VH-VL binders against o27280. Designs and how they scored, part 327

Target 1, 266 residues: o27280
Amino acid sequence: MDSMNVPEVLEIKRIVEESESVKTFIFSWDFRREVRPGQFVMVWDFRDEKPMSVSLIDPVRSEIGISIRRVGEFTDRVHGLSEGDLLGIRGPYGRGFELMGRDILLVGGGIGMAPLAALADEATARGMRVDALVAARTADELLFLDRLEAAGVNISTCTDDGSCGFKGFAHERLLTLEENHDMAAVCGPEPMMFQVMRILDERDVPAQLSLERYMKCAVGICGQCCLDDTGFRVCAEGPVFWSQELSRVREFGRYRRDPAGRRVPW
Key: E = the ipSAE of ESMFold2; O = the ipSAE of OpenDDE; V2 = 0.75 times the mean of E and O plus 0.25 times the DockQ between their complexes.

## First folded at step 14 (VH-VL)

Design H23 (framework fv_bamlanivimab)
Fold by ESMFold2-Fast, scan of step 14:
Structure H23 (fold): chain C 266 residues (1-266), chain A 119 residues (1-119), chain B 107 residues (1-107)
Amino acid sequence: as target 1 above (266 residues)
Amino acid sequence: QVQLVQSGAEVKKPGSSVKVSCKASGGTFRSYAISWVRQAPGQGLEWMGRIIPRFGRANYAQKFQGRVTITADKSTSTAYMELSSLRSEDTAVYYCARDEQYEGHFDPWGQGTAVTVSS
Amino acid sequence: DIQMTQSPSSLSASVGDRVTITCRASQSISSYLSWYQQKPGKAPKLLIYAASSLQSGVPSRFSGSGSGTDFTLTITSLQPEDFATYYCQQSDDTPRTFGQGTKVEIK
């Protein structure tokens, strides 16, 4: 049996409290199973299993971190755990981000900063210049600012309510920034990502975008998370996609699908 | 930059309690973890416990369990360490320090509060 | 608890000397090791974290190395302001624990 498809029961080594709604759970990891930024794992609490993005990758210390936002019954139970408790982890799954060039722009919204934090670590380790635009509804929902600062990342913030940094949305803040980058990576709410992608396309900056809704499809448990114009192939290749792939998709940023396959506007 | 400023020196009698404050300025206090470390005269550094102010969660070293209480007031960006049932052996300088959650190093430190237990 | 043992407990050195201080953990702590400098009457000052990462503002003559159980702090060319007590500290587990300290004295 493929060892990547068998859950390994791991002890929670450390818990970092990122915000009132987000925690990072750190585990010892055998890096004979390679993990790259942008990939996810299936987290099993011995009752339910959910996909979670990897937010910390440290092969020198043999550790990974998984950041989890409290949004329902499963995540509420996981947030109630303590250091020393056990969780099942299988994976990693999905394709990760690809790095190229000398400088990168990260644009993250809410929990979307989780995979981008891991990417920032890799980019800085490779000697790249990293600029991050961190967006959230409120200041309390801005994630990983201290970690990004410690890594030497140049940080801009924006909040919908103006409680920290620029008052407005990520794409509105990006329009006030005239710097070009060799590439960008984007993760957050799909409407935000769509608007950011359009601006980056106009600036000829190639971007990779991480679509959380395709994580289930990457492990074969939800075939309905496909994009209209490319069918099931896109679901199998996610969650990270190039902007050129997404620019041809009518659905991206405009509507999603409910469990019955019906179109629902954002 | 974060700065930590502690309350002034205290002289206490055996059996009493002392409550030391640590006020943070700069950065987001709610994002910190604050550790308390003491140092008896001529001795090394001894960790007492830590709090994550955002959730009011505190952990203590077993040696101090039952005598130490660490709290935080998020509205004033102040952490507190209260040590009860004081003994002469509790005479020390008490430090607060920002405890970096990923790496666990302490930076910055407060200036220290001298607590003397006598008579 | 993880026990941290420093060696030597004290040493005498002259300005310009290369000084090495070692720290041993009772069990593997990976690279979760920090070094602090403390001068009489003052709070400790962070020098190095993550075994080898130099804290911003700390002179480059300070360096750290090691992983697992054995760690070293090196001062390549000792300066007058470097006469102090040095502590290692592990952060791999709670409780956080410190070495007993190494006093660097003028020769």
Scores: ipSAE 0.557, ipTM 0.793, lowest interface PAE 2.5, mean pLDDT 87

Design H24 (framework fv_bamlanivimab; at its last look DockQ between E and O 0.77; V2 from the best seeds 0.00; counts 0 for: pae E 2.8 > 2)
Fold by ESMFold2, look of step 15:
Structure H24 (fold): chain C 266 residues (1-266), chain A 119 residues (1-119), chain B 107 residues (1-107)
Amino acid sequence: as target 1 above (266 residues)
Amino acid sequence: QVQLVQSGAEVKKPGSSVKVSCKASGGTFRSYAISWVRQAPGQGLEWMGRIIPRFGRANYAQKFQGRVTITADKSTSTAYMELSSLRSEDTAVYYCAREDQYEGHFDPWGQGTAVTVSS
Amino acid sequence: DIQMTQSPSSLSASVGDRVTITCRASQSISSYLSWYQQKPGKAPKLLIYAASSLQSGVPSRFSGSGSGTDFTLTITSLQPEDFATYYCQQSDDTPRTFGQGTKVEIK
């Protein structure tokens, strides 16, 4: 436990450029520290530390991949790094996705595809049939398509601008897809996840959704990642929740909180 | 699917430069790299360097550092390899190939460009 | 640089034969290894990536195995179109390096 609270300084082994704004950083990893799809790590650039999704889990090669979208000063600095440069990594933390049945639907928006890409690898390795609905604003922002295709995933795409696949939002495309899945896993912008969750609940498809909230400790002590109405700590009881757990949460899909704790509309 | 079409054969004098083009067709660029690999007559394959055309980042084998320049024009889906200070041992077929960023394998390959360096 | 050594440098075989080609890396490359087929006057063609993953459109008679430093390409029933030169290639590090090749000739 004590080693999990101290970042291990690791060398960036490889950088995969996924889009203009997203890079995957690959590190050697000792899998005595097991990692599950849907868990997160804290990435330390020697100035600041932020939670990031694990997108590649490869025990055979002893590698993990962490996908990072460039959105501010911290991620700008990390995106400026090269292979051979160092980052601190602590974790993994949180509850990951659970696989069940034989047919799984993945619904991912933007960087939300990162944990779902890791889940897709595990699902296909188990012999499950995997359908993925991959959403983005534009074709150039659709993530992991080549990787998912190579894994044997059946891909449907949608883009806000219609540049690739269905023109519109993920939940609109979902209405035109098969309703025969044993479970679903959802990750992306919270408004998208809310709409997708409602459709999946109506279809009686068990669904797990991955949330993001502000974090400091990542181990459930500081309370900064708590959800309204339930007191769930995203870093401890999540980030992956079943849809029925989230149905009791008023804030889900309706507002977010800034670092000072103030309600801010989505 | 994506195909790579290279510029035609060239005959060059020692000390000059050659610039080979590699045009991708049949799709848009994704996160793939374009690598350059050469093969001297009757010899094996030798990697020279790569670029990720979408993002403009290039890497070079140390042997060619300072002599090779790899560039890309995203608007035309074309990568270029320029080799300067040519010597007779640079006589080879020069291939471009699409390189997967995760695995580092090459698929597809261009048809090859024969470059002959002689006086 | 990671050196890749193939064995044998050449072999003679008949249609229907089982053929194995080995490739050894000078250091561990995990499973970052690919196999290519090249016919005279043609570009190489990818057969196997990630040591054992069959490329789309490649016949199932081709298979790859190994990890670390020792790798094998196997053709279980050699066909007339399989007479070619085969190369392994590591992608664990740059520069990317190839084995010297194995020529498979008709007996």
Scores: ipSAE 0.525, ipTM 0.799, lowest interface PAE 2.8, mean pLDDT 88
Fold by ESMFold2-Fast, scan of step 14:
Structure H24 (fold): chain C 266 residues (1-266), chain A 119 residues (1-119), chain B 107 residues (1-107)
Amino acid sequence: as target 1 above (266 residues)
Amino acid sequence: QVQLVQSGAEVKKPGSSVKVSCKASGGTFRSYAISWVRQAPGQGLEWMGRIIPRFGRANYAQKFQGRVTITADKSTSTAYMELSSLRSEDTAVYYCAREDQYEGHFDPWGQGTAVTVSS
Amino acid sequence: DIQMTQSPSSLSASVGDRVTITCRASQSISSYLSWYQQKPGKAPKLLIYAASSLQSGVPSRFSGSGSGTDFTLTITSLQPEDFATYYCQQSDDTPRTFGQGTKVEIK
């Protein structure tokens, strides 16, 4: 079986339009290649290949879903595809989330809800109590609320503009929630994740955070991964990290690097 | 939960067009697709097409391609189905229904609009 | 297009009876199947989705089973309000297609 790291050409079985900028593409999947929430695949449109988080994992139906936000040339082309069209899929790759305890808090911002939606399905299937804090700029950009509701998840929303739920940022809403959890999983814009992590650390809630910028590093495409202010090369299998692993990284939540290696604030 | 309310009954001549409205109130109108399903007297259910109102894109069953147009007005949470070049066999009750994008089931349904085509 | 065939086309039953309606797809649809109840002059009402998931508010005497091509709707203890026409519907592919219907009539 020499095909494991070669893209498998798969037919798009179904397309779900999640928002004006996000679609979920559903494929039949052979679960001899196990997939866990938090892992990603490389999506190939026969020109370019990009990492995308797995947002739906259904072994009973033998299906996976991949949610893609339209942000550039590659994703614009993929959004133009129809059911029945073909894409190359390679993977899965990366560390998935680990579940522990009896209750979990999910904190997601924008497309960061994609891997958390898959995690919510697994957590509820295992009998865990799931609370989700779903954040977006506006009500129209809140993702997966219907899936979470159908799964029995307790949902809190917040929007920057106040169009749905709490008016403000995820960390501001989290400060008003007193409930304790055995663990948390966080995915979204890095500044949001940094603020959320600090609150969870103060509450002694172990958290896992998914960092999109480590997806290429996990498959060996990126030769340099830097999360500290000294420019030290850190190459660890991502994208999911425990908060303890990120506590010593000054760069996390404060700045990123452009193609020239310069620090750019988030 | 979303409620769907349709426009009233229509009597049309062969060759004309009919435009049926479906107004959603409450809930998550834009998170779901709106499907149009018709039922001729004494017959079963026939799917005509769907629209995702949030994005304004529609797709149609092959039988109706070219003479059915499904649209949505986000500001009034209303979907429309226009059927042109009417024939007597288009006499039916026309339903709109909210379609779940993941599972594809229909809930809720509008109350139905009777369209009679006769000369 | 995926063809959906129901059996029987009609049946006569008494209150308290167990009623079974079957639905067969022309190709595998996994578990993408829903069941609806329709009473004269009314819109259809969702009973079951995803082959076996009971819709909120639907009595527990209704149940669905099956996968692939063969599906069953069961009413364990028929009530007076259950005399109606029942339809299966596949959502594995477009166009969405329905069975021809099964009329459950009073004996």
Scores: ipSAE 0.680, ipTM 0.850, lowest interface PAE 2.0, mean pLDDT 87
Fold by OpenDDE, look of step 15:
Structure H24 (fold): chain C 266 residues (1-266), chain A 119 residues (1-119), chain B 107 residues (1-107)
Amino acid sequence: as target 1 above (266 residues)
Amino acid sequence: QVQLVQSGAEVKKPGSSVKVSCKASGGTFRSYAISWVRQAPGQGLEWMGRIIPRFGRANYAQKFQGRVTITADKSTSTAYMELSSLRSEDTAVYYCAREDQYEGHFDPWGQGTAVTVSS
Amino acid sequence: DIQMTQSPSSLSASVGDRVTITCRASQSISSYLSWYQQKPGKAPKLLIYAASSLQSGVPSRFSGSGSGTDFTLTITSLQPEDFATYYCQQSDDTPRTFGQGTKVEIK
């Protein structure tokens, strides 16, 4: 195994409480190892290892942030950690987002906002106009609103229960927005992304979408994250894909694979 | 625009406790923290602790650990700071302030609450 | 704890003067440094955050610079309303700590 694939033991510098179920863990980072929005790292708690999106990239402060949603045993353990505790981090891996144009639309759902928050920072730093459609089940689950606002992002929210912003799903909200952008970046529940992609395609807006799959090796070897028919490996060819690429992926928005590799519906 | 309004001045005896309130108006707490900072007469600023009202999570400066309790009521958008075992050295103006979790700066500030501890 | 040391503790200046206040951290705090202005009987007011970012509504005559351990607040042309006490504050670590303050008085 390449030395770059060996987890580096890092101290948790800070912890940001994003929501009841999401924490951002901030680490010192040597930016000789470049990281891009949309890329992921493998987080190792010395018992298990999981891929996590990079949600903060700060070369000036030499820091990165990793946002983690509490969803299972691994993340339960990680959420129990405190500042000063240690985690193993290896990466970054995968293909990140590419910025183009002057106006960018971000569409995120839930924890999917993590990589988009990092992208928003980069885009705004480049002087781009950034619109973000932030979706969640409830108002309390909306992520990174304060951070995005501070960065100068124009935010539109939608919640399933209508507790904040538009009542409904992201694609429904998107339909109410007539403005076109030079490009879009999308990340969230796959059914959401699927619908959003369709709308963007109809509007002729170039779109990049970040997929979430179970990834084991992160280096395109194990095939755990291989997409049906195309052979795309989410960890290697992705996790960010252009809409044209995903149009070739039959399983996109339809089904996924569980940790055992079984096909299961969304 | 978020504003923080604190409770009125307090005069307390040594050994007693004081509880200061800080009500946020003009917005929601969101992911911001509420920090408490005090300033003794003619002295500088001293951070006491903070809470994330949205989640009820608080942390404290070691100097005040065990003696200060910071709480929040989301339903009323109000944060509280209770300081027990008061002593003369606790005489100060106590401020609440909104804290950005990423940047850690304070804005806005409450108007301050004067607490006088005297026999 | 991170100690913040301001210099000078006080200074006298006239309207129109260029004023410079320095703040030194006992260890590197990257750019997690904010500057506040406080007038007598009032709460502190945020001027600069992230070492050099001007807070909205703050006059452009205020500026911040520095990184690591050494930071500077500059007032290019002191105005009558600028006579006050200024504090630096680090937000790199907890507990949050402030400089001892710099009182800017009228000459």
Scores: ipSAE 0.627, ipTM 0.856, lowest interface PAE 1.1, mean pLDDT 94
ESMFold2 (binder alone), look of step 15: mean pLDDT 92; pTM 0.950

Design H25 (framework fv_bamlanivimab)
Fold by ESMFold2-Fast, scan of step 14:
Order: C-alpha cells, then structure tokens, then sequence
Structure H25 (fold): chain C 266 residues (1-266), chain A 119 residues (1-119), chain B 107 residues (1-107)
C-alpha cells in the first residue's frame, strides 16, 4: 500500500440518509483509480482522517459512495456537512471481496451492510443469484433494504428485539436459511461474524469476512495489525479475509487489542 | 469424511530433492489448511509449514525457509511438499495433516511417507 | 517460537492406573492446546483439542485440563491399548510447536 498518496479534494455531490445514524456521501470518481467492493478510502475533513468502507461503486455514473455511522467527533462533524461541501479522499486501500460461483450469500450486521451493498450491486450486475441476511438490533437500524430490493436481491431480516423479521441473532436466522451457496461474504460486529463463520464452515461454504477495526492500520496508523497465528498482517492484506485464515486467529471473535497491545474482550 | 493419502517411501542421495504428495478425498480440502509435519527416527514431531489451497498461501517454519516449498493443485485436491539440498538429518517420516475449522488442531493425518537420505 | 515442555519424558504404569502427563508453554497460549496419541509406526491421533474438548470417538477415560501455560492430560483406568507416546501441541502462534513427547509403557 502507497502511503505517499495525496488526498484528492472532492465535492459532496449527494447525501443519502440511510437511517437516523447513517448517511451515504456520494462523490464523482475517476475510475482510472479502480475501486472494488470491500475496499476502503481515507476520508479527511481537513482536521482528522478516518478509514471508511466504499458502499457504492457506479462506473456508469462515475460515482462512489461512502456510508458513515455517527459514533464520535469526526463522524459528527462529517454528518454536519451539506451537499456542495468538500472532503479529502485518499485511496482506495485494502483487498476487496472476490466473487466466485453463481449463488452467493451476504450476511451483514448494522453498518457492515455498507461494503456488502457494493458487493451485491456487482454480483447482481454479473448475473449472480444473491441472498442477503440483514441483521440489526432494531428495525430502524436495518440498512440498504430498498437498495437491495431494487437490485433483485432475496432479502431475509432479523432483529434482536423482533421488530422486523426473525426475532434473534444473525447466526440463529442463518440456521433456518437455504444451505446451497458457492460463497458467502460477511461484515458486522465481530462476535456475529465469528458465529456466522462457524455455521458456514460446517456447511462447507467458503466465506470472506471484513474486519473493519483494522482499517486504520493499513495506512500506517497502528502497528498492532499482525495476525500472529497466520503470519498475515491484517492491515496489509485486509480488511477482507477468507474464513479459513480467520479460524486460525486466536483474537477473532474473542478479543481485540488496544493501542498498548493489551487484550480487550468483546 | 476427509481422508489424506500420501505417496510412497523414498530413498534419496545427499544433495538431491524429494517431493511428497498428499491427496485429499471426501470433502473440504479447499476450505482448510494442509500442514506438513516430520518425525525423525526416535524423535518428536516438527512442523514444517502449511498451505491454504483456496488462496494459494504457504507459510514455513524459519528452519526450513529456502529449502522447502509447499504447493497445491486444486484440480486434483493434492498438496505437495518439496525439500531440497537433502542431508542425512532430513531422514524422517513426513506427514500431511488437515487443519481444523477453529482451534488449529490436526485431523485427519495422512499415513506418512518415509524419506531416507543415505550415501 | 513458543516452546512446549512435557513431563515426564517417560513413565511405566499398570493396567487400571491413573496416569497424568503435564505440558508447559513458554508463554500463555490461553486454551489453544491439543493432545495426540501416537503408536509405533502410525500417524498421530487427535485426543483432545481446545485444552479440554474430547475428540469424537475417543474413550471418556481421556480428559484434558488447564489454561494459560500449564496443561494436563489424564487417563483414568489405563488400558493395554493406551501404550503409546503422547504429544501436546500449541495452536496459539505460528510456527505450531509440539512437546517432546511422553512415552507411556504398560508394565
């Protein structure tokens, strides 16, 4: 990854409100810089820079979209911006998802649906059959349902509180779904991803999982992104990993590391 | 149910190379890692390296780096371990073993391939 | 590399005895420890994984315990077919490493 890349200052062309806490910011993009689903960009508000997954890739309209959840000072400032305002964009970075086979499963939790929405667009454009399991704590936190429906995706939902679809967790809902997929892509809270990975592995469905907590390491911000079990560097090879890689990682689904390298349970 | 079947015993001269095969049948070879573990006569088990065939990734123990090459042919569900510049201390039984889904234990194991290096 | 040390290196026991084998890691490996049985001329056989989980088809007289750096394999009511060498193995880090082995000889 080229850490000498200079941010390009882009105008916010359009803002889509996905929920009370999530907005998608759309920019004109020069596709001489190829972008793939699962990759991320660094978003710079002229004070701080943060990694964000690309949630829309539209070469026909020459646009990319970046979906941002409001969770802190940086994201609060960005959410306060309007169409016509400027942001710096650097990238793309990371390896993206790889599409294989004809029938695929997407399992997304909360904001984790963002990179999966871009993947769904590419898969359906390629004529693949796409099943999506969209999970959230409550109905108002389910993301991209209208976009997935418009793309022809077969949608299943679940919410922890039962306010939409199946009442329960993503892995519990997955046990009730069809088992014949050529691959799966998973993104969401790490404990959810771990449980989903176990079920997919038992079904012999190869899965790709996106580990967003390590994205800032990919641009030199954190030196603790190495996967000791595998010898892989999450920041260098991520954020997307195959399930067989992650099944060997002692941290995945169990704990994370703080800036001092200490183990912090999920 | 997955089974691993290895190639037959080899007798090699010092300085030559040996290539051992491990064919997987019945299941999930593509989804898992295949490790190579050797055992010298009367000695314990020593991990040499592994490959995850789905993404073509091989990792090696530092002791063997530069002398060992682990590859996989997805079309035949076969993993290979090639060890070059053989010396008498490379005389051992070489095992392939499948990595588990979650905890990194090995099951199943191949039956082993005896490699004897003699002058 | 994580070093695995077993104790004892060998032992002799009678049928019906309770046998304990210990394994010590040079650093914490949480519960990422497996136990294997190897009989002469055969490949190792998985007995225990995740420190304490019994592999399917393995007799209940085998059990594992421990966490962090100190682990134990226990065989209750030792049987003649339990003559073998036993190995511990850590899966916390790469390279994977094994203990030196414990040979159990039935008197």
Amino acid sequence: as target 1 above (266 residues)
Amino acid sequence: QVQLVQSGAEVKKPGSSVKVSCKASGGTFRSYAISWVRQAPGQGLEWMGRIIPRFGRANYAQKFQGRVTITADKSTSTAYMELSSLRSEDTAVYYCARGDQYEGHFDPWGQGTAVTVSS
Amino acid sequence: DIQMTQSPSSLSASVGDRVTITCRASQSISSYLSWYQQKPGKAPKLLIYAASSLQSGVPSRFSGSGSGTDFTLTITSLQPEDFATYYCQQSDDTPRTFGQGTKVEIK
Scores: ipSAE 0.000, ipTM 0.395, lowest interface PAE 16.8, mean pLDDT 83

Design H26 (framework fv_bamlanivimab)
Fold by ESMFold2-Fast, scan of step 14:
Structure H26 (fold): chain C 266 residues (1-266), chain A 119 residues (1-119), chain B 107 residues (1-107)
Amino acid sequence: as target 1 above (266 residues)
Amino acid sequence: QVQLVQSGAEVKKPGSSVKVSCKASGGTFRSYAISWVRQAPGQGLEWMGRIIPRFGRANYAQKFQGRVTITADKSTSTAYMELSSLRSEDTAVYYCARSDQYEGHFDPWGQGTAVTVSS
Amino acid sequence: DIQMTQSPSSLSASVGDRVTITCRASQSISSYLSWYQQKPGKAPKLLIYAASSLQSGVPSRFSGSGSGTDFTLTITSLQPEDFATYYCQQSDDTPRTFGQGTKVEIK
């Protein structure tokens, strides 16, 4: 067995409450196993195993953080854990983000800010200028603003209800922001990512997008992760894809599949 | 900039309780914690507990677990610390202080509330 | 609980002196350590966080170093306004704990 595919039982060193529904679980980590922003780990509660993006990478303190949103039975159980409790972690897996140029735009929706927070740390450490557009339904769901501010990131916010920053969706706010970035990284709900991708493509800004549903492809679990585009299939390992890989996929951001396999709009 | 303003000095009898307030003013919306730290005359700083007002979640130092309750009223941006079953050794200046959850350093601090327990 | 021990408990110094205060944690706290200055009748003031990061507005004569269990606060050229009590504090675990304090007195 590959050592990366065997879960290591780790003690929860610290828990950070990010919002009413999001917690970051911090573990000591041996950085002989490299971790890059955009990669994920499999989190095992000794009953079920789920993929979770790495949201904190700190080699100086020898720590990683994993941010988990409460969305179902597994995540509800994990949220009930305390500092000192144990979780199984295996990985990291998947393609990480690639950094290029001097200026980067981060666009995150909800929990999608988690992998982007780790990326912001790496980008600022490399001396890049970082602009972040942080989007959520309400002010209480905006994530990582304190971390981004401490890192020197230029932050714009938007909320659907107007409770913080711009009132509206991420792509509407993006239209009011400066166009001059060497690259962008985007993570959030697929409809948001699709709209953002279209704007960035029009501006000739290369973008990387992280698609949560394709994390299983990176660990060899097949769940119909291949996408059709008039006979062309995209089946590269996720979760991070370049916008050019997604631009010709008709399903991305427009349709999902119900349990019967039928296309339904988002 | 954020300021923390505490309620005024209290003189209490042994066995009673005291409730100190800490009102935050200024600043932008951020996720933060409010800690309560006390200092007895001529002594050092002792952490009692904290609350994350955004979520109403509190935790406490074991020494105070049965006697201290920390609460927050989000609508008034006010945190409260209630200490019950007061003893003469609870005579101290009580501070509230703000921190983020990652680094945990305290800035700003309230001005302090003197609590004297005397029979 | 993580115990924080400072050395010395007090010292006497003159303006212009180099002052060194040490802080030891009973277990590794990585760099989750802050230093505070407290003057009589006042709330503590943050000087250093994350072991070595200088708080905005704090003079550059203050510096912090260390990691793991052993930490140092240095004042390179003591000024009259620096006579105060200094505290270290760990934020790695709950409860948050402070050192006993180091009183810097005029000689």
Scores: ipSAE 0.045, ipTM 0.613, lowest interface PAE 7.8, mean pLDDT 86

Design H27 (framework fv_bamlanivimab)
Fold by ESMFold2-Fast, scan of step 14:
Structure H27 (fold): chain C 266 residues (1-266), chain A 119 residues (1-119), chain B 107 residues (1-107)
Amino acid sequence: as target 1 above (266 residues)
Amino acid sequence: QVQLVQSGAEVKKPGSSVKVSCKASGGTFRSYAISWVRQAPGQGLEWMGRIIPRFGRANYAQKFQGRVTITADKSTSTAYMELSSLRSEDTAVYYCARTDQYEGHFDPWGQGTAVTVSS
Amino acid sequence: DIQMTQSPSSLSASVGDRVTITCRASQSISSYLSWYQQKPGKAPKLLIYAASSLQSGVPSRFSGSGSGTDFTLTITSLQPEDFATYYCQQSDDTPRTFGQGTKVEIK
């Protein structure tokens, strides 16, 4: 309640340039407000406020990182900021990932690697074996490979154009990977997540998927985040969902909503 | 794995400029920074600035602002450091070093370029 | 600028000795501290980053500790190849700054 009323104004401590379109903004953080991988914060540039996934969680250093892709006016303004500039942050919000078992598969596409990078750090710290499938259109759009390698993660890459690793889509690469995981976590474009979920479901691998478009529901903005078949309370439960919950949602991976609320195929 | 190879030694007159190169090989899928660090004879290490070669963005230490320019050419995987208005106290070995953007440590380093400023 | 001060500035040691070098920052740098080894005529070599993380390929006799303002590099059993100058470096703020160096000399 209190954390939703007023954003805390924080200084940008460091900026990491992950790609031509993605930057990670690092802030000192008071861990009396606990943050877990898969949660997000609201980022306020003193004009607009947008949800952003937390991509770095470091209680030892008292820091969090927020990775932002440049896709519109708000994110373009934020990308123009420098170290020492100020942003408003409130949160965290939403359901984080849950870890179980001895090994985990991470499957990330584009900016979807951001919450998975934070999860990889936690899973590694817990002594889990971590395999990551990192997917993008081109080699230049693969994200967090340096962080994953530093964490001791076993990395597979795939690019649509074949410029790095397997040539093809994430689900095609997944079919060539060893099946032996206790769980998976998936984040990226919905069509990718849908295809990956189907394969993991057939392999009886429990998976959690993070749905960017449902972050607004977790902070009480419900207009764009209704699940059509289940009556599931996405405002209390998202953005991370188990694959069994999503298997009943006709909308997931099949169509989206335009600004007028109309269903549009992927 | 990245390796850094620098251009050869230079002897320059006071008031001139010097441009040192640093060619990187390997690590093309990774976002990294290249820092320039100098060491005068018998002295310690002094950071001059850095660039993220993939994006061409540079930052400088205040002491060198206005005199140093750090650039990168993606097509040749080469970073450059140009220092103008040279003085005798600019005599030093100039190193380039790959810089981790998260931790800020330097590894690997180039072999160094000796720059001597004398009339 | 964050000032980094090392102690001692020099020390004499024998093979097999335990060597300890201290580094102090003028303000808190959390764990954003690295240690380097430099031999005459050579570029520095990274030993430790993040205050305590051993760089790949560096012998386990090297270790780092500390946080905030006080940091220590320890060499538990000095070898002939360890006679060199050692530098600490902070990466918490710009400009990046180094300690003045500690020269480890043979007795």
Scores: ipSAE 0.609, ipTM 0.816, lowest interface PAE 2.2, mean pLDDT 87

